VHH binders against Acidic fibroblast growth factor intracellular-binding protein (FIBP). Designs and how they scored, part 18

Target 1, 363 residues: Acidic fibroblast growth factor intracellular-binding protein (FIBP), of Homo sapiens (Human) (o43427)
Amino acid sequence: TSELDIFVGNTTLIDEDVYRLWLDGYSVTDAVALRVRSGILEQTGATAAVLQSDTMDHYRTFHMLERLLHAPPKLLHQLIFQIPPSRQALLIERYYAFDEAFVREVLGKKLSKGTKKDLDDISTKTGITLKSCRRQFDNFKRVFKVVEEMRGSLVDNIQQHFLLSDRLARDYAAIVFFANNRFETGKKKLQYLSFGDFAFCAELMIQNWTLGAVGEAPTDPDSQMDDMDMDLDKEFLQDLKELKVLVADKDLLDLHKSLVCTALRGKLGVFSEMEANFKNLSRGLVNVAAKLTHNKDVRDLFVDLVEKFVEPCRSDHWPLSDVRFFLNQYSASVHSLDGFRHQALWDRYMGTLRGCLLRLYHD

## First folded at step 8 (VHH)

Design f46 (from e3 with S99V E102T Y103W Y108F; framework vhh_7b18_3)
Fold by ESMFold2-Fast, scan of step 8:
Structure f46 (fold): chain B 363 residues (1-363), chain A 123 residues (1-123)
Amino acid sequence: as target 1 above (363 residues)
Amino acid sequence: QVQLVETGGGLVQPGGSLRLSCAASGFTFSSYWMGWARQVPGKGLEWVSYISSGGYTEYQDSVKGRFTISRDNAKSTVYLQMNSLKPEDTAVYYCARDVSYTWDLSGFSFDYWGQGTQVTVSS
């Protein structure tokens, strides 16, 4: 099997430890045999073949990352840019999640001067030889440069398309997850978020706008109706523009997501035993419906935004009317949540959305 | 050293119930998503359920309404309560730690697995 075939995942390697033994010079058969003798495969209760069939994408991503660390520099660019954009984004995520203690300790250090003493310290602390430390650090720097270039390319492509379509939705989600955890390096393990977490945050941003609309009372409806509608439309459009900018700008998304998601999850925890206020819900539905009918452009922008975060495909999803109902219901209920009841409704809603998205991208 | 240890599997009659437990160690449990997957003989591994660090849950359609996933962060344990069991639920059940992102059909990826526990629903 060629080097390219192995890298792009035409390998039967499944398990991370089998892969590491293979890197040490063992054949795949010998690596599997050693793992069986050590009891690791027995501990999982499954054969490597079982894990391969359904978790191969996970292990393939890990294998791709490890192959990049060991690939010749001339081959790196060619190998990386043969990967489909969706897989490139996943590789970026996994690269930043890499838990090798040596790599994380090195990332915490700036080796601009006195590199020999720094490497000696790392070698002493980790028990890794100086030759191994230097090689891994040099390879990490090279791989990191290529990964950063690949990330920049994906960001540029996404910015041209604010509405999700085809494979771009997956790339966008991956970039958002990567960006959220980009600044956490060193001893603290990086964490990546599911589409559920991302969609939850995006939905919270939409619901914040919706709650603002519910709370807004006209001060003088008889005069300057055009000015009032213009001001309301301007506020709504500004919120939509800010949401689009936020999801395109990873630094802003990270700050906003941490703040907003933490606040909402705190509220959901507090309200797990409270009952929803149905009067407020009814009022909220009327106000949102009114806002959506005021202006065709405003309605179209809101529909496009909902499609981006809530209904990215048309094959197996709730009708738009039902989607709007659930958004209105969830948003209006935020100020008077019954956590258990609304979590169940939310779980059903997100399950349908995620299932639809995953089936579309798998097909 | 990350370790996941499953208990609670066994033989049960159709319509019965079982509760699976997974004790985790070697990492900050409260910070991670956790999931359950199962392998039916002759079929591939399939996702069953997951629970986020914040308590958000999701279920495979065939078990929704019958299975409940929960977690106890103080005990570093995740649970799968299985009610109204059917012969088709017969499988090896695996607990796994999830680094959540949406690249696979099951809705999440696993980076560490438990040893697995056999659940047999006989006639």
Scores: ipSAE 0.000, ipTM 0.112, lowest interface PAE 20.5, mean pLDDT 46

Design f47 (from e3 with S31D S100D Y101F Y103W L105M; framework vhh_7b18_3)
Fold by ESMFold2-Fast, scan of step 8:
Structure f47 (fold): chain B 363 residues (1-363), chain A 123 residues (1-123)
Amino acid sequence: as target 1 above (363 residues)
Amino acid sequence: QVQLVETGGGLVQPGGSLRLSCAASGFTFSDYWMGWARQVPGKGLEWVSYISSGGYTEYQDSVKGRFTISRDNAKSTVYLQMNSLKPEDTAVYYCARDSDFEWDMSGYSFDYWGQGTQVTVSS
């Protein structure tokens, strides 16, 4: 089908057979090399340029994803669903692992239009021009829609394979990424993943750690992982098993589930250099609570529980964003609750949450 | 102490405009991302807009094309220009300082808040 014709590099058109090899697990460079060696694709200046430019393979992946973006919505779902689950996972990971310097410097800084110095710095680090940086940034943003559709397709494939409940299947994509990426880039992936039932999420994480991400082994640390790192992984899995038992109640409020999931993200991420400045948070809690609720008793209960919960975690460098997320979710939850039942609900959820978090970050 | 003080709120007819100002003190203003959030009476807090230290801006979908955030680092002030106001924009508007954390999926992570300024859009 001509709608699957692929463009890679500046103007090089790669045919559907290269696209098919790419779907089978070959990089663009390897797919082109295989076709050249088999005599199917002739050797030209264009194919030589592709074969010599391994550093540009990430950009060529975006060109291929760009092609999918132009498909009609009904056809797009069908085309993406035909991609093997392991390949879908790799493409999604490749999207988020796209040049660490590019993602960190461009997306992390959220550059102002007209600020060229940061783009010059990125160009120096990545070896690409400012013009290329801007084009790849625009492509990265545009193809996000295709990546989201592919993530949904991956969830559908995994649901069918493992006979998973439709309601909870979406969390499996998150679990795959949690298992495969524990670094700073992985933390950014978490910003794009939906929350689901925590008990189901914990169960799949345990299963995925045992089986590997849909049969895929965890990222190899270049033979640097030792017995100590393995023991830390075992302790984390034990914490997840205990959390599954503690939060097996499907009727828990989304607030509680979100906080537990946030703690889980902290554990799955690398030891963060992000400092949680709880001194400023503590001073602001009374003011924030006063703005988020009209009920003084509920506000006082919130401040008391959050401060008692937060206090043991301050010395352990908890991210401030964890508490900010709680404050935002609390606002939405409190306005929907009956005043008479607020204290009993907060005691229940915060008691369980504190127990879970202490097991994850403290003994 | 860190202080954020909002001004510029008031009563306005639907389709009207208001300009909110937030005077910041007690920290190096130019180093921080700043934002605006609003609290509708009887509802939760909603993020409105974000501005980076370098001037990059982001907006909640419901206000895109109508609101403009800006800053003046020399005056340690952040502004929210609100045009084409609707009754549903009626809220207490808060100025806030960002904590610079990347884990927040909602697009904001504020550590200090102003006292708020009331905006009422009514015919």
Scores: ipSAE 0.000, ipTM 0.107, lowest interface PAE 21.1, mean pLDDT 50

Design f48 (from e3 with S99L E102D L105I S106E; framework vhh_7b18_3)
Fold by ESMFold2-Fast, scan of step 8:
Structure f48 (fold): chain B 363 residues (1-363), chain A 123 residues (1-123)
Amino acid sequence: as target 1 above (363 residues)
Amino acid sequence: QVQLVETGGGLVQPGGSLRLSCAASGFTFSSYWMGWARQVPGKGLEWVSYISSGGYTEYQDSVKGRFTISRDNAKSTVYLQMNSLKPEDTAVYYCARDLSYDYDIEGYSFDYWGQGTQVTVSS
């Protein structure tokens, strides 16, 4: 029987991470092996280079698509719910390739201009039947409808639950709004071109926050004794130093930002569990920042930075099971990155993140 | 270490053509989505075109039909063929790598940028 039957019929073998790796195109055996390797690497800091290659990327994408295309209709909806948002981009790419390249290259010209003989000739040449093509196309349509609905829900949850300033909430919502919409829906094209602009603007905002937090020169030249500032908490200063490591190292910052965004988007349902405790903690962090700065924009940037880079992993807001899920997803993502170059970044990232969590959430 | 090096910029008359090249090194080029963005004098950065690892392409509306993005994985190079150039196309053009790995293969999330190459379209 198929590997899909094994997953459907064996809940003892299937945990969420293994299931997602299988959806990513790994065999059951490889998915289990990678999950185990992920845990070992997290414990030992060993090299992750063997987990990524061009061949593996092509196989993963192909097998993921193949499995989704052949899934029973009732099961397809359940499987789609478990697709990470980053993998939705690959499905959107495949849909566009299927819609444009498949119609033009596999079926020839638009169907309305073809004859039955032309379609039969193409089918014989490619080994693909018209019925098979229509079935696959219908499956793609169902996937992208679900993706669109998930995006709308995510925008609403981000605005409500993260309590971003009006400007940051609008900017963040707009970028999330466009992140994975590479197709035309209805009679209006979704604007997805601002995501690159967001990355640039986010970097500028974080750099501006770092400049504002690290220090405006003292107004009075006689009072340039930073060690004499009684308004600075030693633990908070250490947290700022560790956040500066994330901000100053562009590779580390980009890795951290990507992992946090991927984890947040993959966990749409967890936003519904957020409680008043988030508001209390966010207010506390803003109040601490306000002790160091009188600039509202700097305070807003600090809150946004914490919410994007630290907040998803805090144990006092999410159950330990959710924190462990985020950390496991981070580990799995890192182990699938650009081989040797990201191992050192991962080690530094985990050290810095743990330091920040211990000092900001040490209760 | 990741490097992106753009070449092919220059001065051209309106209606002319230029081909930009971006030589990539330090990563598995064929696995990554690549794009072009431009910085127009006195204005902000704007996205121009995007190409996936599988060859899927997207274009900003103002360049669609005039510009063509392509890639040569054997040479680890991405290209931007610019036809029917207008004065409004005058900008510094940047090659960029999209963030790509198992759980984050999304367009428009660029993590590395080249130094840029100047394109000037003048009468």
Scores: ipSAE 0.000, ipTM 0.108, lowest interface PAE 22.7, mean pLDDT 46

Design f49 (from e3 with S99I Y101F E102T S109D; framework vhh_7b18_3)
Fold by ESMFold2-Fast, scan of step 8:
Structure f49 (fold): chain B 363 residues (1-363), chain A 123 residues (1-123)
Amino acid sequence: as target 1 above (363 residues)
Amino acid sequence: QVQLVETGGGLVQPGGSLRLSCAASGFTFSSYWMGWARQVPGKGLEWVSYISSGGYTEYQDSVKGRFTISRDNAKSTVYLQMNSLKPEDTAVYYCARDISFTYDLSGYDFDYWGQGTQVTVSS
């Protein structure tokens, strides 16, 4: 018998909360007991306190990924694909975030070369036994392969859900996943979208507007605009106008700034260097827009989007330096505000933003 | 590592006052936003108040004018002064710090929560 049999094989019911707790580091028995105890404590009003135990702190760092790294390789495929589509996006996001931290802090990229000296050095520095380190690396490779296979299927599913569900607009992983899909090559792991990647997406959109069609991403500077006919895709223009109207609304802009600032609190040290990059990116976007002499509407919309959506958050008090991190923290802040007073205003904001961003990154 | 310890809860009559305190340790307190949330029996967890690292405050409408959040960075402590208490304010009150990624099992963005302190308003 295996505790994994509860989540695979002949299981008649998979309790989502028990599965979540198991992925967070609890044994199945403890997860079931905690679930029952949590229900009792909820009746007394103390449910959240039970989930803040000292032993939980470490598991929260790795969330769903850590349990999968220790799972039997034979069952990894079944375990991963039992995760609902909405949580698959979060798993993919956390997997790639964990991969950066895990590879850097525990394994290092040099472990891929398999030298005993490198493994001994990592073991000494991290305090993890060499056998444990190797086991985790082998499991990581197996999980990576399954996640990559899942990614291809998930992108199409999330796009459909993005159009049908306002809840997905709060899941930053969906937007970041679609944006990163533009830069994914074969088995290479996803990277978070930087301001440079945002500029690339904006440039690709300008190129698509100019050509009136979806095309290959422009990588050659000599491919910029040329003497091609400038005809606007009315759908893209309409989506950008809707986003512009959203950020021109003082209440929506104030809400947006408040949420961005809330999401970026405590991150000043990390973003100080990136503010210079944002300044250079902003100048680059304005320079690109200036080349659109026959498309005043496109130029004006890009300038307004940069200045009203992105630019206003750039200050000593409001660091803004990474689109993927912004979307990540923004989504988290929205989720934390499930009791928000202006639900109708919020739904309008997220609906418009979801449509525009998905189109910018996917189309 | 991160610890939040709440004190000051208790039984009070309608119209009375209580002051909750939350002592924080294990992180650079002055750099973080802090908040209070409460769980009413039979109702979900609801946000009560925020205070930024710079002292900006925000309140749920039902407590505006009655509750005041404040912080003492030298003592790594956040406070909630509750005045003009009503029976509807009866709840377990939690002190909380924000998170970097969404993991919130209670529906909020905060990553560390205190153990909670019971506030009962009854005649």
Scores: ipSAE 0.000, ipTM 0.112, lowest interface PAE 20.8, mean pLDDT 47

Design f50 (from e3 with S31Y G55D S100D Y103W; framework vhh_7b18_3)
Fold by ESMFold2-Fast, scan of step 8:
Structure f50 (fold): chain B 363 residues (1-363), chain A 123 residues (1-123)
Amino acid sequence: as target 1 above (363 residues)
Amino acid sequence: QVQLVETGGGLVQPGGSLRLSCAASGFTFSYYWMGWARQVPGKGLEWVSYISSGDYTEYQDSVKGRFTISRDNAKSTVYLQMNSLKPEDTAVYYCARDSDYEWDLSGYSFDYWGQGTQVTVSS
């Protein structure tokens, strides 16, 4: 059944557990259903623990959430309310975004009396209202429905042209559309994104800048450029100047390094795989970078940014204790009335990321 | 920069109907939740209806079944169809844009408001 594909990557373990339940008198169908439910509970619990700490591998959290997006709504409903109230609202918003049937049941006007009372209770305890959840759902629904409707075309095209695995191509498409749509109004969106989502987007930005830096410049010095290309070069230069400000700011640089190193650590070689696969995706940036190499001032700025911003972030050897300490302090600051300063720094960082991603897709 | 302009108010007899329109400009309309609120002279503001970017709707109990909120994203316009109007519906009606991602505030929060349009229901 599709439930096995979603929750179980180890069929040997499933066979043993299913066999034992069958020996205990369960039908094969019931034994499989019980095993799948156990898997969902384990994944939900692990995800909740990671979201509670905000110090674990955030890329892993993103992948766990993606797997849970395909879980049956009936099973998720009960599991969501078993986590601590302080984290329930975040998980509820994530699941609402990815499961239209669950959202219709929970946020629709035909909600049961009990479900509505539970949501009101959560809102009272966490400060997250039904209105907030509905807004989160609408935004994710717009982004992920576009990705889902185009999944065969976009994911297959990305996978085929850029040699990405199916899952990574889907994640990339979702993150790019998510980032673009989240920030299209220029409003702050920090409370609705996990650190893993932000760190993954940051790594994509870094890879795009890096691939641009290694592109070959046209050898013809008389190459003609139209006004559109010149406008793109100017906008790209403005983004580079903004990144220079970001990397010159110790707090912004430390935030960037902490997010990248925590989310995309080389435990499974994820960074190396992404780097190899994103070469073609950076064609637009490579073309712009080729033009930049003919302008010494712009080239020197770009090279300086690559050396200071990108190269250190390729290492997964940052001290874990330092990364965890920073993320804990940042998480605490975001949830305080004094979060304004950290919020402003994060908005600046994410604004730059959005600009880079939009240019990659609209060049 | 953000502007909301209401039209469609007027004088109507009890049991009559009116359709209010709110033309929005200066922002990406389709992304935002929109609402209607009203103020009776001498009383405070009262929320009337809410429509999400995904067309989910909510209504105050006193207008449920009589009022219908809708939107046309191509025209950047939100509407309030008011049927079976009663004298107690007499108020200045305001179109409002909901704020982006204010999750720590209770109730409905609006960051931009229109100028208002007068609705008078009398025999």
Scores: ipSAE 0.000, ipTM 0.121, lowest interface PAE 20.3, mean pLDDT 47

